# VH-VL binders against E3 SUMO-protein ligase pli1 (pli1), part 5

Target 1, 154 residues: E3 SUMO-protein ligase pli1 (pli1), of Schizosaccharomyces pombe (o94451r108to261)
Amino acid sequence: YSRPFAPVVHSRIRFRKSPFYDILEQFNAPFVVPACVGTRNTISFSFHVTPPALSKLLNDPKQYRVYLFSTPSETIGFGNCLMEFPTPQMELRINNQVAHANYRRLKGKPGTTNPADITDLVSKYAGPPGNNVVIYYMNSTKSYSVVVCFVKVY

## First folded at step 4 (VH-VL; framework fv_spartalizumab)

Design h10 (from s08 with heavy chain D103G)
Fold by ESMFold2-Fast, scan of step 4:
Structure h10 (fold): chain C 154 residues (1-154), chain A 121 residues (1-121), chain B 113 residues (1-113)
Amino acid sequence: as target 1 above (154 residues)
Amino acid sequence: EVQLVQSGAEVKKPGESLRISCKGSGYTFTSYYMHWVRQATGQGLEWMGNINPSGGSTNFDEKFKNRVTITADKSTSTAYMELSSLRSEDTAVYYCARELYYGSSGTFDYWGQGTTVTVSS
Amino acid sequence: EIVLTQSPATLSLSPGERATLSCKSSQSVLYSYNNKNYLTWYQQKPGQAPRLLIYWASTRESGVPSRFSGSGSGTDFTFTISSLEAEDAATYYCQQYYSYPYTFGQGTKVEIK
């Protein structure tokens, strides 16, 4: 593995290992989605796909993907973070296009929720303006941290 | 432990083709690009191309286009490089090297031991 | 293609001296949004495969002695050996991984007198 030689990145979220993908790069520092009880809220942020990652996406789109991950903010310091969205009552938009993903939690099987596959919504230009992320949500009892990652799928 | 092991030395005549293998072990073969780099006697390093073993997609330096073929066999964790229409200028040591993921270095943390190829009439 | 030009071609120094090697790129290898330079330095001793020393222009690979360092940004890069040891006699190559085709500099040979 490249793991012995990879630098430790502080602010990188360590998710539970998946047999279906490897996380190769995290494009942004964790972005907090605040708790929101009884009201609607909206957060937005931007990220940029690096030129080498964009090259792999264009040359091998079946093997390389861009996924959006979410995990409870209280757990991000401990590693083995579970993939869990803030609420099933949410909408994710990338560059003003709706991302279709399953935001529900599977009861009795923590960590089985898939990250949102946003690959087809990502700009094919590595430069400005980058990629805009907007999350509309309601009824989140705790805060979550979200990151966009470059992944290798199997 | 990560290791890349290449096939043995080759002696060829002009106009022939060569095929070199590179077997990876100690890591997930399909998670890394495999690159081929050569070095002619007394010369510097020259990138030839790469392959994504999972999907089979390849990239080449334009100067090797139409002469180089790179393939990979996932079942044996082995990449292959074929070079056709050999010339004396192709006399070199040929290396395979794996590519580390983008967020870390993005380039060659492990190399094969090298395969010496001599092309002479 | 991105062309990397290294200088000097050969550097002959005594043990304990500082070695400074240059690598210039024909275009920027800095990605402004992550502020990383896609430039790597390798050491190659006779009869051996290259060894990764520095990546992202200035990050030292695990196990590499602290006397080796890299600096620079965009198009101008420097590799430094702060106090030469006999085992440092080798050819040093810079390489860019910003875009295909990946390219190497022509190398700087460091000789110990």
Scores: ipSAE 0.008, ipTM 0.546, lowest interface PAE 10.6, mean pLDDT 84

Design h11 (from s08 with heavy chain D103E)
Fold by ESMFold2-Fast, scan of step 4:
Structure h11 (fold): chain C 154 residues (1-154), chain A 121 residues (1-121), chain B 113 residues (1-113)
Amino acid sequence: as target 1 above (154 residues)
Amino acid sequence: EVQLVQSGAEVKKPGESLRISCKGSGYTFTSYYMHWVRQATGQGLEWMGNINPSGGSTNFDEKFKNRVTITADKSTSTAYMELSSLRSEDTAVYYCARELYYESSGTFDYWGQGTTVTVSS
Amino acid sequence: EIVLTQSPATLSLSPGERATLSCKSSQSVLYSYNNKNYLTWYQQKPGQAPRLLIYWASTRESGVPSRFSGSGSGTDFTFTISSLEAEDAATYYCQQYYSYPYTFGQGTKVEIK
């Protein structure tokens, strides 16, 4: 469980700038992926695409995407957060479909990991029931926070 | 400084076509939607449609769908609105406006100065 | 199509008075999952382009005086000028950006006596 440091609540994660995309909107409050060593764990949460984001996604899918971001929980209260997944031993599912992404971190090159592009797995409707996210994982040495964002790609 | 500069006033006869330009400067043109809004003399604001300058996709109010064409030229950072089969009811001031892009807000943070169009016989 | 209805059509007040403007939507412009109202207020003076004042129903645009405020949620919205100044004589429009086509209210004209 990640708790905002007092006295303010940090609801939006400020990631390090990328030349390949701009983050336009964050759809959920940071969701904690707890540390898990030697065992398996599963977390799940839901998110909803906003109506304006959905209209852009449907009309311009090559320019607008939905990305899943992850960063160490201890850094979410600060700017310049690095894109880093909890562990390469994970499986991400969106609406019961496996998301294919590279979850490996580059040990000597922090911030070079790409977020997971889940655009093609997202419901094309802004109404209920929303979008279900499930992460199956093992061997994460620390806690991570996960957010789903609407992005413009270049 | 962000600016939207529109072409000059037009006087047209019924049945003719209108073409207005809107040149953006001081920002990355392809990163923002461009909208067209008109206002008849003494009347309220009426949304006509928009374009994504990067991809060229457009959306229109149904009232204009068969008469309006919106295009954008990335090389000159200019959007165009063409309205065909003009009627006296098309007499209005036509504005372009940029859609504020953060968090998909959909608001118009910068507007062109307006182009006055008079349609009369 | 979402229809926005503004009232009153015209409001005539003296400097220093409070102006209260209404905007009612034919359907909710609140997106419950992000708790945001997709409603914006603009000021238009004669011969000028509209000026953005308020977005997200209650957030003031940078540089907009604190006497201007917005409130409300869902289908019922209010725009308030706490102490009217001569320069505030203008027509005020609400606009929704919840769905296409984007629509404006018919406007409320604020006149200063």
Scores: ipSAE 0.042, ipTM 0.652, lowest interface PAE 6.7, mean pLDDT 86

Design h12 (from s08 with heavy chain S104R)
Fold by ESMFold2-Fast, scan of step 4:
Structure h12 (fold): chain C 154 residues (1-154), chain A 121 residues (1-121), chain B 113 residues (1-113)
Amino acid sequence: as target 1 above (154 residues)
Amino acid sequence: EVQLVQSGAEVKKPGESLRISCKGSGYTFTSYYMHWVRQATGQGLEWMGNINPSGGSTNFDEKFKNRVTITADKSTSTAYMELSSLRSEDTAVYYCARELYYDRSGTFDYWGQGTTVTVSS
Amino acid sequence: EIVLTQSPATLSLSPGERATLSCKSSQSVLYSYNNKNYLTWYQQKPGQAPRLLIYWASTRESGVPSRFSGSGSGTDFTFTISSLEAEDAATYYCQQYYSYPYTFGQGTKVEIK
């Protein structure tokens, strides 16, 4: 077979560019948060901060952050993905601590949601067991893909 | 297009201080770390420290921490390294080098031409 | 700090010969979760700044001739010049970027007979 027309980089989600941050590194392959109608669901996964990213977080925590992004799974192959969480009634925990973030759209409009800043909840140790992510949610009509990224903020 | 241009050679006496510059051009200065690496006569390469030009944060090898100061001026895209209390063993060629992020963090893709520093009585 | 030890100190070969250089790390520079080795190789000719040749232990930098290659993982790394050319006379350094302080090996000098 010949190489595909599109670059073989389907494990990385391309979000719509923000004037407030640049995505420097994605720490995990997209993790699917499946649709969940009429019941509660919980998903869990782990990620590890790379040694270079950890060094920058320890020395420049005001400029470098760890953000959790979410986007509808149906769009991850197209680029310019919108930041959107599965449901405004969700709970995100990092290493068993609640992440306080706004999961709602402003006035219901797509693309008005910010990623969750989880920097202060992330382990400053690059070894095992890594960082545990748990999402509790209900009433998601479609599936979402979640990634944890290293970002530079402006 | 990308260039790092360092200041000229220096001749110093023991106990004096050194200040050398490294001007970046052809790229966004604040998007890359700037490192300082020296090479004493007849010896290998030795990492001294780095600076994030955007925020001014610095990291140093412990052996230089009390003598070295690294600064950056965003308006002129120039990084500076100052080394105090010079000794004869500080005789070296001093290089600046930028650190490329985006999957190649820690690699030095562009280097300055080097600044020769001689410390002698 | 992570110490890198290179061998041999000097390698004297004729054009067309294969040069094999070793770099050993006192600690692993392999990050198991992304399977990347945080090790680079540089070439330095007399009077010049170092030139990046290899990063991630085995990935060749753009514009670097195919005769240069890197291999190894964890603590043991090899840099190879498959067919030595006169212009390859230089000192070669390995460097780790796994953790601060970044450290270099002491260098291997490649001389052409």
Scores: ipSAE 0.116, ipTM 0.699, lowest interface PAE 5.5, mean pLDDT 86

Design h13 (from s08 with heavy chain S104Y)
Fold by ESMFold2-Fast, scan of step 4:
Structure h13 (fold): chain C 154 residues (1-154), chain A 121 residues (1-121), chain B 113 residues (1-113)
Amino acid sequence: as target 1 above (154 residues)
Amino acid sequence: EVQLVQSGAEVKKPGESLRISCKGSGYTFTSYYMHWVRQATGQGLEWMGNINPSGGSTNFDEKFKNRVTITADKSTSTAYMELSSLRSEDTAVYYCARELYYDYSGTFDYWGQGTTVTVSS
Amino acid sequence: EIVLTQSPATLSLSPGERATLSCKSSQSVLYSYNNKNYLTWYQQKPGQAPRLLIYWASTRESGVPSRFSGSGSGTDFTFTISSLEAEDAATYYCQQYYSYPYTFGQGTKVEIK
């Protein structure tokens, strides 16, 4: 009886459900972080927070956040994707500011890693140039796909 | 089945305060913003403000500054709108409406039945 | 704040005719990066709450008859009823949800003669 979802935009990744947050909107098409063994690599992309999402972030920052998610690229066509970063040897910067998050994967407990909370680093302006994401990393054995999402936290 | 049920009609005198309730059922109350929209007799729709029932944060149109208060009670799934210092121009039908912000939403998919408020001497 | 201006104020037509309603925004409600227009259309019959018909300028709400459609982008929007039926007599409102405060147009009243 509720209005059905509009068609998925940006090839939305379906992550495993969390009791701590609900993913409301995905701001970018999945961005591939290529495998990188024995050397360092850097990737960058941009995203824009939609004006309605900005209004909610500005007026209710305790309930609404912007999270950066990562999952193995090989799994993005399937549901129930696990939240895993490419490597614990990474640095995430949003608009040239370091995002402090735990990038370590819990061995034997996949999917318990939290996404990176980048809310305080995103621009409060919806226009250009948008938000710049830079990931510096090394020692990723496979490719990962990264998306930035608007979430409601509980 | 989603329903928003509002309290009954009110007759008030200028200078008094108004309190209207809006009870949600058939959905998770804290997952949706609740908005208040009014409509004076023969006039258009006017947005008053909203509340996030989960955190209690509110937003208001400047036209109602210092007169409107919106609250929510999670235990009863009920939102409240209070309007103080009533004037004859506040005579209107008051509606609550929910907003789902989830992929292509941000609009009012369900509305209460409306509460008629008459302010006269 | 964003001001929405609707025209005409009243439209009087016979059953089977095409109704075309305009809504103009004081500033763009198009977000260029997702190419979405944050504009909705509602139908309100006397004594009833408004009913959502169209969102994102052109997407029809579930259960809404196909004769209702929306078009336009940025600042200029059109709502169309391709073949008017007696039950379509109502006031139609556009609304923007691009930014707070949310605002409505003044409405266009559609009458069946």
Scores: ipSAE 0.047, ipTM 0.674, lowest interface PAE 5.7, mean pLDDT 86

Design h14 (from s08 with heavy chain S104T)
Fold by ESMFold2-Fast, scan of step 4:
Structure h14 (fold): chain C 154 residues (1-154), chain A 121 residues (1-121), chain B 113 residues (1-113)
Amino acid sequence: as target 1 above (154 residues)
Amino acid sequence: EVQLVQSGAEVKKPGESLRISCKGSGYTFTSYYMHWVRQATGQGLEWMGNINPSGGSTNFDEKFKNRVTITADKSTSTAYMELSSLRSEDTAVYYCARELYYDTSGTFDYWGQGTTVTVSS
Amino acid sequence: EIVLTQSPATLSLSPGERATLSCKSSQSVLYSYNNKNYLTWYQQKPGQAPRLLIYWASTRESGVPSRFSGSGSGTDFTFTISSLEAEDAATYYCQQYYSYPYTFGQGTKVEIK
């Protein structure tokens, strides 16, 4: 016998497969980062790392990570969604700490940006209040959807 | 077919060390945690610890922490549990069991057949 | 550490009867944000390794007969065999996987008269 996998939730985003990591669990429903041209905007949401994921994260942080993914909202109903942030001029904060990640796209190859590794910024406790995500941005011509995922890296 | 095959029965004297192997086959060895669970004759199950074979990271129940060592050899798909300073209370059947990564549930879907260990003078 | 207490220690029943087993946890194994209970049930027959029957407190493992079921939430859990068969004579264990160290109950032995 083999352990059955939970059915795919329709609110889950299907990203293009990577040779560098597997997505094991998505901690939140996709959160919309609305288009914003000529003004600044801020969005905020929370997520919780499940107890089994925390156990793996604490005991093997070299193999398990927490990544923040982004993709154009228009594409989330399709498979093979591309990793792309709203703007290269954004700031991501987890629990009021700045996440240092590269938000720029590779020229000529959309969707080649890596997800943001926020592992060292997340709370190592499963209980309240959880983890707060804040994105500060401007000059996004379209909306994006953001999810936080538990990943195994290779 | 997934199988976990353990080494044979051991008879030990107090103060000696025990080393048991658990060989996985029929699956990707490095994609699953391997756990060790023991059971004294007529008693319940007791979790000892685990290893992630890919990275070598281990966890133990504190009562075993100074005596137990868990290792894994990726080239042979084999996990090992070594228990030192054996006491008569360590007389038990020792099981290995795997844990699937993908659902983060922590359940043991496949178990080894068990290794009987007798510690007596 | 989370302590699981099973009762009764032994049940002696006839074929066709219902077996009801209890497992109580010293603290909640329910994660409120996903509404899942991190509790499993295993069957162990004499001379054999344990067999996974139920996970997430109430989900049957593939290939497990429908007469086996689990229920409960938080700290109080029940395992039921609706109509005992001779081959169900075994010791049944609950286990929590909410946090390390993983812990088992002491087991309930089901005997068939």
Scores: ipSAE 0.098, ipTM 0.683, lowest interface PAE 5.5, mean pLDDT 86

Design h15 (from s08 with heavy chain S105G)
Fold by ESMFold2-Fast, scan of step 4:
Structure h15 (fold): chain C 154 residues (1-154), chain A 121 residues (1-121), chain B 113 residues (1-113)
Amino acid sequence: as target 1 above (154 residues)
Amino acid sequence: EVQLVQSGAEVKKPGESLRISCKGSGYTFTSYYMHWVRQATGQGLEWMGNINPSGGSTNFDEKFKNRVTITADKSTSTAYMELSSLRSEDTAVYYCARELYYDSGGTFDYWGQGTTVTVSS
Amino acid sequence: EIVLTQSPATLSLSPGERATLSCKSSQSVLYSYNNKNYLTWYQQKPGQAPRLLIYWASTRESGVPSRFSGSGSGTDFTFTISSLEAEDAATYYCQQYYSYPYTFGQGTKVEIK
């Protein structure tokens, strides 16, 4: 028995434009980080770096990076989505290694948080098993959507 | 309006060197790879190599690796391709083309008008 | 090196006829995890630079007439012009951007009688 497989579908999130980077490709469909109050929660998903993106990472690693973005799920249908993590106390792991990033935003300036630069933790191999993402968090009053993107930095 | 404008036709003798320029306008020059593709008379397209103008990193088809040099000048938004030790089989039209980098790139959405190069004794 | 083989070398047809062009890759240019084929089609008219028509095997470039389409996956690709117009007389090239070096097919020349 063989049935036609469903094509891989990605819903793109349109983040507010940054002077420091351009988003070139989104590697995964937005992954929902559910609201979670008074307890701890963990979510995980996988993504694969495309062969052309991998070639650019290897040829010019100072200009091409892999960033993890987050935005409130309620806003993903609109343009100019704000970069905002579920909680400032979260822990992000890529391939079981801790990503050291600042998950806080500047006082009174939502959307000023930088995406997490996970480039050095990402497998430089396009084949299986891909890259595993794990987010540990607690005390998030709303849902967030997370995507991993290929970016060019300036 | 995005444009790539190349330098004029060249007539060379075997053993000489060729230098072609490609000036980009109407876009952020450093945001796109610039590629060089040639086409001999009546023949198909042949990829030679590329440059990332922002970092200066280059890639070449191994067939040209010991003779081709690609450079870029960010201040003038101009890429250059130099081919040394010219042979009669280097007679071709040479094109520059920019690579659209969205979704990992690969497509040549704008091309220069081409530079005709004749190498003869 | 990925080798692209196009056929036929030349196709002579009348206006209104359907043109079907083939491009065969020596190895797959499909990336299974995003289901994208890294294959592009260009049109080149005499004395002109090539023009991008189709990318990702089947996505039509903005401004390209709907009579042009691409299909196929992996190693076998087809470019179709559903109803030829006189202005479609040109050589058509496929190109892969799966890996360096980027490579082109030898081209198919479409002539209008």
Scores: ipSAE 0.083, ipTM 0.677, lowest interface PAE 5.2, mean pLDDT 86

Design h17 (from s08 with heavy chain G106P)
Fold by ESMFold2-Fast, scan of step 4:
Structure h17 (fold): chain C 154 residues (1-154), chain A 121 residues (1-121), chain B 113 residues (1-113)
Amino acid sequence: as target 1 above (154 residues)
Amino acid sequence: EVQLVQSGAEVKKPGESLRISCKGSGYTFTSYYMHWVRQATGQGLEWMGNINPSGGSTNFDEKFKNRVTITADKSTSTAYMELSSLRSEDTAVYYCARELYYDSSPTFDYWGQGTTVTVSS
Amino acid sequence: EIVLTQSPATLSLSPGERATLSCKSSQSVLYSYNNKNYLTWYQQKPGQAPRLLIYWASTRESGVPSRFSGSGSGTDFTFTISSLEAEDAATYYCQQYYSYPYTFGQGTKVEIK
């Protein structure tokens, strides 16, 4: 047998508690969306939905969802992180399909933005190639960290 | 403290229906799946199915799909398992067990005490 | 459906001896992308409900004595009691939660001489 993969644990981001959902599992290590001033940028990464999460998603689709979260990278070492996207001028694609989500804050207030619900764009198969995430953006003054999570909604 | 308390022993005749209860306390009932597992005398554990008490959605092993019904009452924090068309081979101890789906959480960390069911003519 | 096969069926040992129990899965319960094994071990004493001992193949549940341990990955798993105590006489079951239906092994009975 070959050496096993290096033990890389997904660093869990602790978001501010929501009355509308609970975060049950984080599928990827936080992916950095770097600051980008005066130009356009594109980042991409992949994630895999675990088989138990997929089973619950297929059998309980009204109670379980897959959400994409974002928070300023400078805050991920703290608890109570706020849901905030890098810029309202962004496009999110999952498996080459546009995710229709509101990337703006309510009345400009931090932490009032909902995560992007990408459930309907996620592969319902746990095997390869997994799920590809692409973010197109411009004019972000700071870096952000992005994670995809399995959530229970109320 | 977390507790799962099941209803008492049942004696049934073939062809009858069984209904047993499992009352949760000491935790948020709707945050956990409730599973049903049975064990025939001197034999191993057999998974029957589960319910999400929050939404009422259920999953079953194909073996029981035509005879088992699982329900939950949020107001009393109680899950129910009904098994119809009873046969002698349904004689077993029936357990409920809870599951929180979370990446650091164990499965079936708490079990009910078990309900003994005897099916005989 | 994932089938779990436990061996031996019965172990008869004296206090202080090491007990080694095997659980083999018909297919892998390791998810490569998160490197987690969806396998759990339970202890069941006569007349009692099962008690969770080990989850994620090797993580000991809170309050479980250090003499109990789990190891293995993929399809081959081992449960060990390093120094058997009289109160350890029980049947031990492995269980997978990788996919529905959840399944259990047939159990290994540990007896004290």
Scores: ipSAE 0.074, ipTM 0.697, lowest interface PAE 5.1, mean pLDDT 87

Design h19 (from s08 with heavy chain T107P)
Fold by ESMFold2-Fast, scan of step 4:
Structure h19 (fold): chain C 154 residues (1-154), chain A 121 residues (1-121), chain B 113 residues (1-113)
Amino acid sequence: as target 1 above (154 residues)
Amino acid sequence: EVQLVQSGAEVKKPGESLRISCKGSGYTFTSYYMHWVRQATGQGLEWMGNINPSGGSTNFDEKFKNRVTITADKSTSTAYMELSSLRSEDTAVYYCARELYYDSSGPFDYWGQGTTVTVSS
Amino acid sequence: EIVLTQSPATLSLSPGERATLSCKSSQSVLYSYNNKNYLTWYQQKPGQAPRLLIYWASTRESGVPSRFSGSGSGTDFTFTISSLEAEDAATYYCQQYYSYPYTFGQGTKVEIK
């Protein structure tokens, strides 16, 4: 008698559809950014751009981008997830370079934030060591899940 | 329904140029790469190149070097393949094919009917 | 460029027999970070455009009969027709979409006796 096998799979987050981009590929399993109140926290993880995605980025960089998405962890099982960063007071670094993005919501409304465009910071090499992501943050009341995706923009 | 319709058969002499069209319908033309694949009589399939119709970027197999040009017209949902300096070895059926990609690349899910090209003196 | 080698060149079999086709890649078409094999199989009958049967090495295209299957990983791939039917007489091609240029094997012709 053995326990049922539960294969480890790369979980894909289903974000609300955008008229401005299509998500073509998710490069990493959702990475949890834990809640953090009254102190600073730092998380880090790595991802690799697939060879086909890299070819499209190199040959058509105006149409293909690499975006970093964030959504409350509690919602990732339901689909139609809203783009929302843990806090406006965060810093995102890709391969030790600061990503300049707007981490706040328009008029405080959930889902009005764009994902962070990190295309110009990612390695043009598909193999090791990959791309390092570091998020510095504070004052997040709940946990968030972060994924890096290959997108086609319109 | 998705359809790819190619232009009709062509007979050419060595040294001339060839231009074949492939019109897509039933889908968003700019959302899919269009590829060109040829097949000489009784031979296998040979990938020639592709185009991203949205941006116009192209990729080619180096064996065609400067002879092949691929373009796309978004307003008519039509891709074109031009092959210059034709040789007898270019006698083949030429296919366009749509790449269905999810996760950045994928199979060719729809193909044109093929265009027969004969190059002879 | 990635070279795909198919074998045998020709298979002559009777209806009801099992057909096993091989496709070997000069380098791995498995991307280890997503665990996907960028390999397809197409069927082509004389005078017709190729038809997609299998993608991601083992996923059947919608509408493709269950007698067709694909297996393998990395550099060694197999396409199987479990019980050959007369309508399956065709040339079968493998193709990789791992990197440009995309390449095809030279094909295996399946003939019915």
Scores: ipSAE 0.083, ipTM 0.692, lowest interface PAE 5.3, mean pLDDT 87

